VHH binders against EKC/KEOPS complex subunit cgi121 (cgi121). Designs and how they scored, part 104

Target 1, 174 residues: EKC/KEOPS complex subunit cgi121 (cgi121), of Schizosaccharomyces pombe (q9p7j3)
Amino acid sequence: MILPLFPETQVHVFVYENVSNCAAIHEQLISQNPIYDYAFLDAATILYKKQVYSAIIRALEDRRDEQMKTKTIHSEVILSLSPKTEISSAFRQFSMTKKSKNIVVVKIDSKLTEEEEFERLDKLVEGNRVEFSDEELQKLIDFKVLKKNYKLDPSTLENPLASILSSIALRGYS

## First folded at step 13 (VHH)

Design qj76 (from qi3 with R108H; framework vhh_6qgx_2)
Fold by ESMFold2-Fast, scan of step 13:
Structure qj76 (fold): chain B 174 residues (1-174), chain A 123 residues (1-123)
Amino acid sequence: as target 1 above (174 residues)
Amino acid sequence: QVQLVESGGGLVQAGGSLRLSCAASGFTFSDYAMAWFRRAPGKEREFVAAITYTGSSTFYTDSVKGRFTISRDHAKNTVSLQMNSLRPEDTAVYYCAATYAWDYWTPHAYDYWGQGTRVTVSA
């Protein structure tokens, strides 16, 4: 996909359910294996497509403005999902863990087509591909995790999207 | 509650060795990557070495590769830095740090920091 404010940046987002090899993937991520240079997110933390897009846009804005807090654009996406600027906490809240079962995978600056990235990821991820859609994400979300990560209260539950997007775009400020 | 306590610093002659240790408490040590950073007089903190939470991979800044070795002991909740062939430019306060993230080179990625232990290399 192409983002209006970043037309030269290729972005691909993939969703896998029932992943059986999360422990193996996690070992590759912590070891900095360049083959795994993606943002691997726990699907339990993602409710909307717009949530992922907002984090990507924030990460790209921080890169454009030379304000990235992390070493890679993919780590910056993980950080940008958090309402706080604490890198370690953002990874605990949003990144895939060895016990994850469903994952969202983001690739930025891909030189490959979406189909070619799927072929590559299918070799790394032992799970079922599903459509990146609000309908599919809603099947994988953990609402207790979502409420904790974004500090949602009963008054905002009827419209969690606005609160989530504000947290990502402004990191709780303004 | 969370503490990282360094020990093993001191004065040593160029070419000598020191072993730094860091004792961790108040968090789930086995879930965190551990690292050593240093700050020389008048400079900012720089990355020295890191070890993954599993101990399967280690990372070093170029200037210490082959001279320093990072290791961890899960039973004792400690991380150690064996420093060999020390040089005057290794003079610094050495800090132990812990992170859940796999962004090992970035100081801002670390949740917990020790108070530091002083290393002085002369001659």
Scores: ipSAE 0.778, ipTM 0.888, lowest interface PAE 0.7, mean pLDDT 90

Design qj77 (from qi3 with R108E; framework vhh_6qgx_2)
Fold by ESMFold2-Fast, scan of step 13:
Parts: sequence; structure tokens; C-alpha cells
Structure qj77 (fold): chain B 174 residues (1-174), chain A 123 residues (1-123)
Amino acid sequence: as target 1 above (174 residues)
Amino acid sequence: QVQLVESGGGLVQAGGSLRLSCAASGFTFSDYAMAWFRRAPGKEREFVAAITYTGSSTFYTDSVKGRFTISRDHAKNTVSLQMNSLRPEDTAVYYCAATYAWDYWTPEAYDYWGQGTRVTVSA
């Protein structure tokens, strides 16, 4: 997909449920295996497509402005989901773990088509691909994790989208 | 009460060796990547070496590859840096650090830091 603010940047987002090999994937991520150069997110932390796109846009803005806090665009996406500019905390809050069951995978600057990335990821991820849609994400979210990560009050939990997007956009402001 | 305590620094002649050690306490050591950073007089903090939480992979800055070796001991909650063929430009304060992230080169990615141990390499 093409983002209006970054029309030259190819972005792909994939959602997998019932993943059985998260421990193996995690080992490849921590070892910096170039084959796994994606942002692997725990689906328990993602409620909306707009949440993911807002983090991608923030990461791309930081790269454009030479303001990246991390070494890779995919790590910057993980950081950008967090309301704080604390890299290690962002990884604890949003990245997949060896115990994850459902994941969201983001690829930026792909040199491959969406179909080619799907074929590549299908070989790496042992799970069921589902549509990247709000409906599918809402089946995989953990609301306790969401509330903790974004500091949501009971009054905001009914319609958290605006609060989540504001948290992502305002990261790093006092 | 998280603590990282470095030891093993000192004065050594060019071509010599030193072994730095870092003892960790107060956090789940086996869940964290461990790294060594250094800061030379008048310079910024730079990455030296890192080891994954499993110990299966290591990373080094180019200037120390083949000379330095990072290792960890989960039973003792320690990370070590074996420094061989030391050069005057290796003179710095060496810091042990811990992170949950796999962005090993970025100092800001580290949650916990030691107070540092001084290494001086004379010509």
C-alpha cells in the first residue's frame, strides 16, 4: 500500500493468528537475521489499522527528518507505537515475544511485491494469515494490555481511537 | 534495586590484554541482552560489543573485531569482555549495559547502566 504523505514508500502489513513458532522467530529477531527485517508486533497490542499506520507515518517522518532514535525503520515503527520515547520499554510493550500467539508484521521499503512478501513470510511464520482489518484485529486484542500501554481511563476505553492516535503523534512532547 | 558492577579495568601497555567483568543483580538477567560501551576523554559514548539474552549471537564494532570477545554466564549473572591486542585508542571508561530491545548499537536503547571501569593503554 501507498501512504499519501509518503507515496514513494512501499508498505505491507500482514496479520497472523495461531502462530506456533514465535520462539523460533524471536530467536532470529534478536540475532539480527536480515531475512527477518520486519517489525514483528504482538497483535494483543493493536486494535486499529490506523494505530499501525500512525506509527509507520511517525517512523517515516523521523527518518525523513534525520530524527530516528533507532538503527532501523522497523525498530522505529515499534518505538513509534509507544507514547514514550523509551526504546527498551517500547519493545517490551509492543514487539512479539516467544510466547505470542497472534502477530502483526510490518514491512517498509520492500523491494518485493505484496504477493512475493506473502510467499516469503508464509515460509517464516507457522500460522493462519487473516485480513488486516479492524474487525480481525478486534478479535486478537488484549484490552488489559491496550489500557496499560496507552494509560487509558474507563471513560476513554469506549472509544479509544483518538486517545491512541494522539499518544502516538505526541510522543516526545512534554 | 538494579545494579551492574564492572571490574577488571586498569593500566596496560599497548599489545597487552585485560578482561572486564560485569555482575548483574535486581532484574531477570536471562531476559536481557548485555553490552559494553566506552567513552574516551572528550568523546561521546560508543558501542563496543553486545551479546543476546540466549548468548547465541554476538555483535562488535569494526575497530575491535578479532581483538575483543564478549561472553556471558547465566549461572553467575555476569557478562565479560576479553580485550586482546590493546591499542592506545582503546583508552576509555568502559560501561556495562542491559536492554530488552534488539537495537544493540543505540545507547538510548539500554535500561540499565553500570558506573564504568577505566582502561588506560599506554604507548
Scores: ipSAE 0.740, ipTM 0.864, lowest interface PAE 0.7, mean pLDDT 90

Design qj78 (from qi3 with R108S; framework vhh_6qgx_2)
Fold by ESMFold2-Fast, scan of step 13:
Structure qj78 (fold): chain B 174 residues (1-174), chain A 123 residues (1-123)
Amino acid sequence: as target 1 above (174 residues)
Amino acid sequence: QVQLVESGGGLVQAGGSLRLSCAASGFTFSDYAMAWFRRAPGKEREFVAAITYTGSSTFYTDSVKGRFTISRDHAKNTVSLQMNSLRPEDTAVYYCAATYAWDYWTPSAYDYWGQGTRVTVSA
């Protein structure tokens, strides 16, 4: 995918369900294995494609403006999903855990084509790849997790898109 | 009521050794990466060493590599820093810190901090 504001930046997003090796992947992430340089998100936290895109755009804006809070663009994506600018909390809220079952994987600045990244990731992730679509994401979301992460009340829970996007865009500013 | 309490600091001659300990309470210690940072007089806080929540990987700043060893004990909720071949440049207040993130070198990635223990290395 090409982002209009960042046409030079290649972005790939993959969704996997029924992943059986999350514990093994998590070990590679905490050990900072370069092969696993992606943002690995728990699909229980992602409801919309626009949610992921908004976080990517915010991370790219922070990189462009030399305002990244984290060491890597992929960690910055994880931070950017959070309504707060607290790195540890963002990882607790959005990153994949050893107990995750469904994941969303983001790659930025790939030197590989989308097809080559698909082939690479399919070797790392033991699960069923599904379409990155609102329909597929809605099958994997945990609304209790979503409500807690974005501080949604019952009146916004039925149509939370605007609140989620606002939280991502305005994180750290009142 | 999260607490990180450092101990083991003191005065030592160059070439000597010290072992710092950090006792953690009030959170699930085994889910958090643990690190040591230091702040020398008149300097900013810098990364020293980190250990993953599993204990399977460790990270060090170049200046302490081979001289310092970080370790953790899940049964006792402690993280330790064995400091060998100490140099005057190691003089600093040493802080224990905890994070859920795997961004070990960034101070702002740590949400829990101890109050520090002073290490003075004389020539």
Scores: ipSAE 0.773, ipTM 0.887, lowest interface PAE 0.7, mean pLDDT 90

Design qj79 (from qi3 with R108D; framework vhh_6qgx_2)
Fold by ESMFold2-Fast, scan of step 13:
Structure qj79 (fold): chain B 174 residues (1-174), chain A 123 residues (1-123)
Amino acid sequence: as target 1 above (174 residues)
Amino acid sequence: QVQLVESGGGLVQAGGSLRLSCAASGFTFSDYAMAWFRRAPGKEREFVAAITYTGSSTFYTDSVKGRFTISRDHAKNTVSLQMNSLRPEDTAVYYCAATYAWDYWTPDAYDYWGQGTRVTVSA
């Protein structure tokens, strides 16, 4: 996918369910293996496509403006999902863990097609690919995790989209 | 209560060695990457070394590669920094820090910090 505000930047988002090798993937991530240079998110934390795209746009804006808080664009995506500008907390809240079951994987700056990136990820991820859609994400979300990460009360849980997007846009300032 | 307590700092002559230790308590040590940062007078904290929560990978700033070794002991909840071939430019307060993230080079990525231990290397 090409974003209108960043047409030079190739973005791909993949969703995998029933992943059996999250511990092995996590070991590669913490070791900073360049083959695993993606943002690996726990799908339990993602409810909407717009949530992911808002974080991507925020990260790209921060890179453009030379105000990234983290070392890599993919780490900046993880940070940008959080309502706070606390890097370690953002990783605890949103990144894949060794016990994750379903994951969302973001690749920025790829010159490959979605299909070509999938072929690479198919070798790294032992799970079933599903469509990146609100319908599929809503099957994988954990509402207790979502509520905790975004500090949602019962009134906002009925329609959390606006609250989530505001939290991402106002990160650290509201 | 989360605490990181450093020890092992002191005065040493150029070419000498020191071993710094950091004792961790109040959090799940085995889930956190551990790092050492240092701050020379008039400077901001700079990255020195980090070790993954599994202990399988280590990272160093270029100026200490081959001279410093970071290690961790999960049974004792400690992280250590063995400093060999010390130089006057290594003079600083050394801080132990813990993070859940794998953005090891960035001071702001760390949740927990010790109070520091002073290292002075005489010419």
Scores: ipSAE 0.770, ipTM 0.886, lowest interface PAE 0.7, mean pLDDT 90

Design qj8 (from qi3 with D31H; framework vhh_6qgx_2)
Fold by ESMFold2-Fast, scan of step 13:
Structure qj8 (fold): chain B 174 residues (1-174), chain A 123 residues (1-123)
Amino acid sequence: as target 1 above (174 residues)
Amino acid sequence: QVQLVESGGGLVQAGGSLRLSCAASGFTFSHYAMAWFRRAPGKEREFVAAITYTGSSTFYTDSVKGRFTISRDHAKNTVSLQMNSLRPEDTAVYYCAATYAWDYWTPRAYDYWGQGTRVTVSA
């Protein structure tokens, strides 16, 4: 995927359901294995494609402006999903855990094609790949988790997209 | 209430050893990575060592590799830093810190911080 504001940046997003090896993946992530240099998100926290893209754009803007708060662009994506600028809290809210079942995986600055990244990730992730689409994400979301992460009340739940995107864009300013 | 309480600091001669301990309470210790940071007089806080929440992996800054060892005890809710072959340049206040994130080198990634324990290494 090509982002209009970052045309030279290669971005790939993958969705896996029914993943059986999340504990093994999590161990590789906490051990800083460079093969796992991706943003591994819990699909229970992601409702829309635009939610992920907004976080990616914010992370890329922060990198461009030399305002990253984390060590890597992939950690910055995780932070950028959160309405707050608290790194540890963002990982608790959005990153995959050893108990996750469905995951969203983001790769930035890949020198590989989408197909080549699929081939690589299929070796790391023991699950079923599905399309990165609003339809598929809606099957995997946990609305209780979404409500808690974005502080949604009943009125905002009627149109959560606008509230979520606003929270990502205005992180640290509200 | 979350607390991290450091102990074990003191004055030691170059080449000596100290063991720092950090007692954690008020949060689920076994879910958090633990780290030691230090701040030397007139300098900013720098990363020293970290240990994953499982205890399976450790990370060190280059200047302490082979001399310092970080470890944790889940039963006692403690993290320790064994400091061997101490050098005058190791003189600093040492801070224990906790994070859920695996961004171990970034001070801003840490939720909880101790008040620090002073280590002075004389020439």
Scores: ipSAE 0.784, ipTM 0.894, lowest interface PAE 0.7, mean pLDDT 91

Design qj80 (from qi3 with A109S; framework vhh_6qgx_2)
Fold by ESMFold2-Fast, scan of step 13:
Structure qj80 (fold): chain B 174 residues (1-174), chain A 123 residues (1-123)
Amino acid sequence: as target 1 above (174 residues)
Amino acid sequence: QVQLVESGGGLVQAGGSLRLSCAASGFTFSDYAMAWFRRAPGKEREFVAAITYTGSSTFYTDSVKGRFTISRDHAKNTVSLQMNSLRPEDTAVYYCAATYAWDYWTPRSYDYWGQGTRVTVSA
């Protein structure tokens, strides 16, 4: 995928459901295995494609402006999903855990095509790939988790997109 | 409520050893990675060592590899730093810190910090 504000940056997003090896993947992530240099998100926290894209754009803006808070662009994506600037809290809120069942995987700056990245990830992730679409994401979301992460009230939860996007864009200002 | 308390600092001669300990309370210790950072006089805080929440992996800054060993005890909610073959350049205040993230080298990644314990290594 090509982002209008970052046309030279390759971005790939993959969604996996019914993942059976999340504990093994998590062990590789905490051990800093470079093969796993992706942002591994818990799909229970993601409701919209625009939510993921907004976090990616914010991370790329912070990298462009030399304002990254974390060591890697993929960690910056995880941070950028959070309405707060606390790195540890963002990982607790949005990152895959050993108990995750469905995941969203983001790759930035890949020199591989989407198909080649998929083939590589298919060897790492034991689950079923589904389309990165609002329809598929809405099957995997946990609304209790979403409400807590973005501090949504019942009225906002009926149409949360604008609130989520504003939280991502205004992270650190309010 | 949340507290990290360091102990074990002191004065030691070059080539000597010290063991630092950090007692954690007020949070779910077993879910957090633990790290040691240090700050020498007139310098910024730098990463020393980290251990994953499982204890299965450890990370060290190059200058302490082979000399320092980080370990943790889940039953006692403690993390320790065994410092061997100490050098004058190891002189610093040593801080214990806790994070849920696996961005171990970045001070900003840490939620909780101790007050520090002073280590002085004489020539």
Scores: ipSAE 0.748, ipTM 0.872, lowest interface PAE 0.7, mean pLDDT 90

Design qj81 (from qi3 with A109G; framework vhh_6qgx_2)
Fold by ESMFold2-Fast, scan of step 13:
Structure qj81 (fold): chain B 174 residues (1-174), chain A 123 residues (1-123)
Amino acid sequence: as target 1 above (174 residues)
Amino acid sequence: QVQLVESGGGLVQAGGSLRLSCAASGFTFSDYAMAWFRRAPGKEREFVAAITYTGSSTFYTDSVKGRFTISRDHAKNTVSLQMNSLRPEDTAVYYCAATYAWDYWTPRGYDYWGQGTRVTVSA
């Protein structure tokens, strides 16, 4: 995918369900293995494609403006999903864990096509690929986790998208 | 209540050694990466060393690599920094810090901080 304000930046998003090796992947992530240079998110925290794209756009804007708060663009994506600018909390809220079952994986600045990245990721992730779509994400979301992460009240549960996007856009102010 | 308490600082001659320790309480120590940062007089806080929550990987700033060794003891809830071949440039207040993230080099990435222990290396 190509973003209008970042036409030279290649972005790929992948979704895997029923992943059996999350503990092994997590060990590679904490050890800074460069092969795993992706944003690995817990699918329990992601409800919409627009949620992921909003975080990616915010991370790319912060990189462009030399305002990144983390060392890598992929860490910046994880931070950008959070309504607060607290890095450790953002990882606790949104990143995959040893106990995750379904994951969303983001690659920015890929030198590979989407299909070539799938080939690579399929060797790292022991799970089933599904389409990156609102329909598939809605099968994997944990609404209790979503409500907690974005501090959603019962009045916003009918349509949480606007509240989620507002939280991402107003990160650090509200 | 979360607490990180550093100890082991002091005055040493150039070429000497010191061992810093940090005792952690009030959080699940085994789920957090631990790090040491330092702040020299008139300078900003800089990364020194970090160790993963499993203890399987360590990271160092170039200026201390080969001289300093970070380690952790899950049974005692402690992280330690063995400092060998100390140089006057190592003079600083040393801080213990804890994070859930794996962005180890950024001070703002850390949840919890100790009050620091002073290290002075004389020529």
Scores: ipSAE 0.754, ipTM 0.878, lowest interface PAE 0.7, mean pLDDT 90

Design qj82 (from qi3 with A109E; framework vhh_6qgx_2)
Fold by ESMFold2-Fast, scan of step 13:
Structure qj82 (fold): chain B 174 residues (1-174), chain A 123 residues (1-123)
Amino acid sequence: as target 1 above (174 residues)
Amino acid sequence: QVQLVESGGGLVQAGGSLRLSCAASGFTFSDYAMAWFRRAPGKEREFVAAITYTGSSTFYTDSVKGRFTISRDHAKNTVSLQMNSLRPEDTAVYYCAATYAWDYWTPREYDYWGQGTRVTVSA
């Protein structure tokens, strides 16, 4: 996918359900294995495609403006999902853990096509790929996790999209 | 109530050794990466060493590789830094820090910090 504000930036997003090797993947992430240079998110935290795209756009804006708070663009995506500016907290809230079952994987600045990235990721992730769609994400979300991460009250749970997008866009300003 | 408490600093002659310890409480220690940073007088904090929450990987700044060793003890909720072959350039206040993230090199990555322990290396 090509983003209108960043047409030179290649972006791929993949969703996997029933992943059996999250502990092994997490070990590679904490060891900084360069093969695993992706943003690995817990699908329990993602309700909408727009949520992921908003975080990607915010990370790309921060990179453009030389205001990244993290070392890599993929870490910046994880931070950008959080309504806070605290990096460690954002990883605790949104990143994949050894106990995750369903994951969302983001690749920015890929030199590969979507199909080539899928072939690479299929070797790393032991799970079932599903479509990156609101319908599939809504099967994997944990609403208790979502409510906690975005501090949603009962009134916003009826229509959380606007609140989530505002939290991502205004993090550090609110 | 999160606390990181450093100990083991002091005065030592060049070529000597010191062992720093950091006692952690108030969070799930076994889920966090631990690191040591230092700050020399008039300078900013710099990365020294880090250890993953599993203890399987360690990271060091180039100037201390081969001389310093970071380790952790889950039973005691401690992280330690064994400093050998100390140089005057190692003179600094040493800080223990904890993070759930895995970039390790950037102070902004770390949520929890100790108050520091002073290390002075004389020529």
Scores: ipSAE 0.727, ipTM 0.872, lowest interface PAE 1.0, mean pLDDT 90

Design qj83 (from qi3 with A109Q; framework vhh_6qgx_2)
Fold by ESMFold2-Fast, scan of step 13:
Structure qj83 (fold): chain B 174 residues (1-174), chain A 123 residues (1-123)
Amino acid sequence: as target 1 above (174 residues)
Amino acid sequence: QVQLVESGGGLVQAGGSLRLSCAASGFTFSDYAMAWFRRAPGKEREFVAAITYTGSSTFYTDSVKGRFTISRDHAKNTVSLQMNSLRPEDTAVYYCAATYAWDYWTPRQYDYWGQGTRVTVSA
């Protein structure tokens, strides 16, 4: 992916379904193993490509403006998905857990090519890689989780995209 | 209702030991990393130690490595800090904190905080 506002920034997004080793991956994340420096998201929380894209843009804007609230750009992506600025809460809402089954993985500023990142991630993640597309994401979303995370009322669940993007973009801008 | 309640603070002579305990309730303790922070008189809150939710990894600030040990007991929903070879510079109010995130070093990472327990180390 090439970002219009950050054309020199390398961004890769991977989607895995039926992942069997989430507990092992989570253990590496909590121990701060640098090999796992990615944003590991629970696919149950992601409905649209634009949702992920908006969080990435927000994280890159905060890094550019020296306003990051977290230690790494990947943690900033996780925070940026949340409509609030509480870091622990954002991780609870959006990050993968030991019980996750489907995950979205984001890599920013890779020193590796996209093909090398695919190869590396396929060794870390025991699951089936699928296309990063709205169609595939809509098979993995949990609408109860989405409603709770973005505080959607029943009427906005019919067409949640604008509400979700607004929540990400307007969360404490500058 | 989330609560973190610290205990075990007090007055001790330099070279002595204290054990701090933190009792947690109102959240899924076994899913949270636990940490100790301290605030010395006239200073900001600083990181002391953290333990992952599995207990498999621990993190310490350099000034306490080898002297302090953090541990947790999932059955009792407690986290403890064993403080050995105490120095006057360790004098502070000690706070227990909980986070779901995996960046442990700054207060901003933490959801839940205790009230604190005072530790005074005399020369």
Scores: ipSAE 0.669, ipTM 0.842, lowest interface PAE 1.1, mean pLDDT 90

Design qj84 (from qi3 with Y110F; framework vhh_6qgx_2)
Fold by ESMFold2-Fast, scan of step 13:
Structure qj84 (fold): chain B 174 residues (1-174), chain A 123 residues (1-123)
Amino acid sequence: as target 1 above (174 residues)
Amino acid sequence: QVQLVESGGGLVQAGGSLRLSCAASGFTFSDYAMAWFRRAPGKEREFVAAITYTGSSTFYTDSVKGRFTISRDHAKNTVSLQMNSLRPEDTAVYYCAATYAWDYWTPRAFDYWGQGTRVTVSA
């Protein structure tokens, strides 16, 4: 996909359901294995495509402005999903865990084509790839997790998109 | 209440050894990476060593690699730093810290900190 504000930046987003090897993937992530340089998100935390794209745009803006708080662009995506600027907290809230079942995987600045990334990820992830669409994401979301992560009230939970996007865009106070 | 309590600091002569310990409570210790940072007088906090939540991977700053060993005891909720072949340059207050993140070993990436334990290495 091409982002209007970052037309030269290659972005790929993949969704996997019924993943059986999350514990093995998590072990590779915590050891900082460069083969796993992707943002591995728990699908229970993602409700909309716009939510993911907003976090990607925020991360790319922070990189452009030399304001990244994390080591990699993929970690910056994880941080950017959080309404707060606390790195550890953002990882707890949005990253896949060893117990995750459904995941969203983001790759930025790949040297590979989308098809090559599919082939590579299919070797790393033992699950069923599904379309990155609002319809598929809404099958995987956990509204209890979403409410907790974004501090949503019953009035905002009925249609949370604007609140979520606002939290991502207006995170921090400067 | 999250708490990290360091112990084991003290005075030692160059070439000596010290073992620092950090007791953790109030969070799921087994899910967090643990690290040691230090701050010498007039300096900012710098990374010393880290260990992943499983204990399978360790990380060290170049100046201590081969001299210091980080380890953790899951049953006791403790992380330890064995410091051998100590140098006057190792004189600092040593801090224990915890993070759920795996990307960055800077102070900003850590959400829980101890109060520190002082290590003085004489010539």
Scores: ipSAE 0.585, ipTM 0.803, lowest interface PAE 1.3, mean pLDDT 88

Design qj86 (from qi3 with Y112H; framework vhh_6qgx_2)
Fold by ESMFold2-Fast, scan of step 13:
Structure qj86 (fold): chain B 174 residues (1-174), chain A 123 residues (1-123)
Amino acid sequence: as target 1 above (174 residues)
Amino acid sequence: QVQLVESGGGLVQAGGSLRLSCAASGFTFSDYAMAWFRRAPGKEREFVAAITYTGSSTFYTDSVKGRFTISRDHAKNTVSLQMNSLRPEDTAVYYCAATYAWDYWTPRAYDHWGQGTRVTVSA
């Protein structure tokens, strides 16, 4: 995809359900294997496409302004999903774990086409790719996790989009 | 309450060795990466070494590679730093730190820090 504010930045987002090798992927992530240079998110934490795009845009803005708080753009995406600026807690809240079952994978600055990234990821991820759409994401979300991560009131769970986007945009502010 | 308590610092002659230890409590130690950072007089904190939560991978700053070894003991909730062939430029306060993230080199990525233990290496 192409972002109007960042037209030269290649962005790809992939969704996998029923992933059986999350423990193996997690081991590669913590060992800093460069083949796994993506943002690997737990799909239990993602309800909307706009949630992911807002975090990507914020990470790209921070990179443009030389204000990244993490070492890589993909870590910055993980941080940017959090309503706070604490890196460790953002990873605990949003990154995939060895027990994850469904994942959202973000690639920024790919030198590969979307089709080539899919072929590469298909070798790394043992699961079923589904469309990156609100409909598919809503099948994979855990509302208890979402409520905890964004501190949502029960009344806002029926339409949480504005609250989530506000939390991402206002990161560091109340 | 999360606590990281360092020990093992002291005064040593150049070429000598010291072993630093860090005792962790108040969090699930086995889920966290552990690291050592240091701050020399008049300088900011710099990365020294890190070990993954599984203990399977270690990372070092270039100036200590081959001289320092980081290790962890899950049963005792401790992380250790064996420092060999010490140099005057290793003089610093050494801090133990914990993070859930796999951004090991960035001080901001660590959410738990010890108070530090002082290491002085004389010429």
Scores: ipSAE 0.783, ipTM 0.890, lowest interface PAE 0.6, mean pLDDT 90

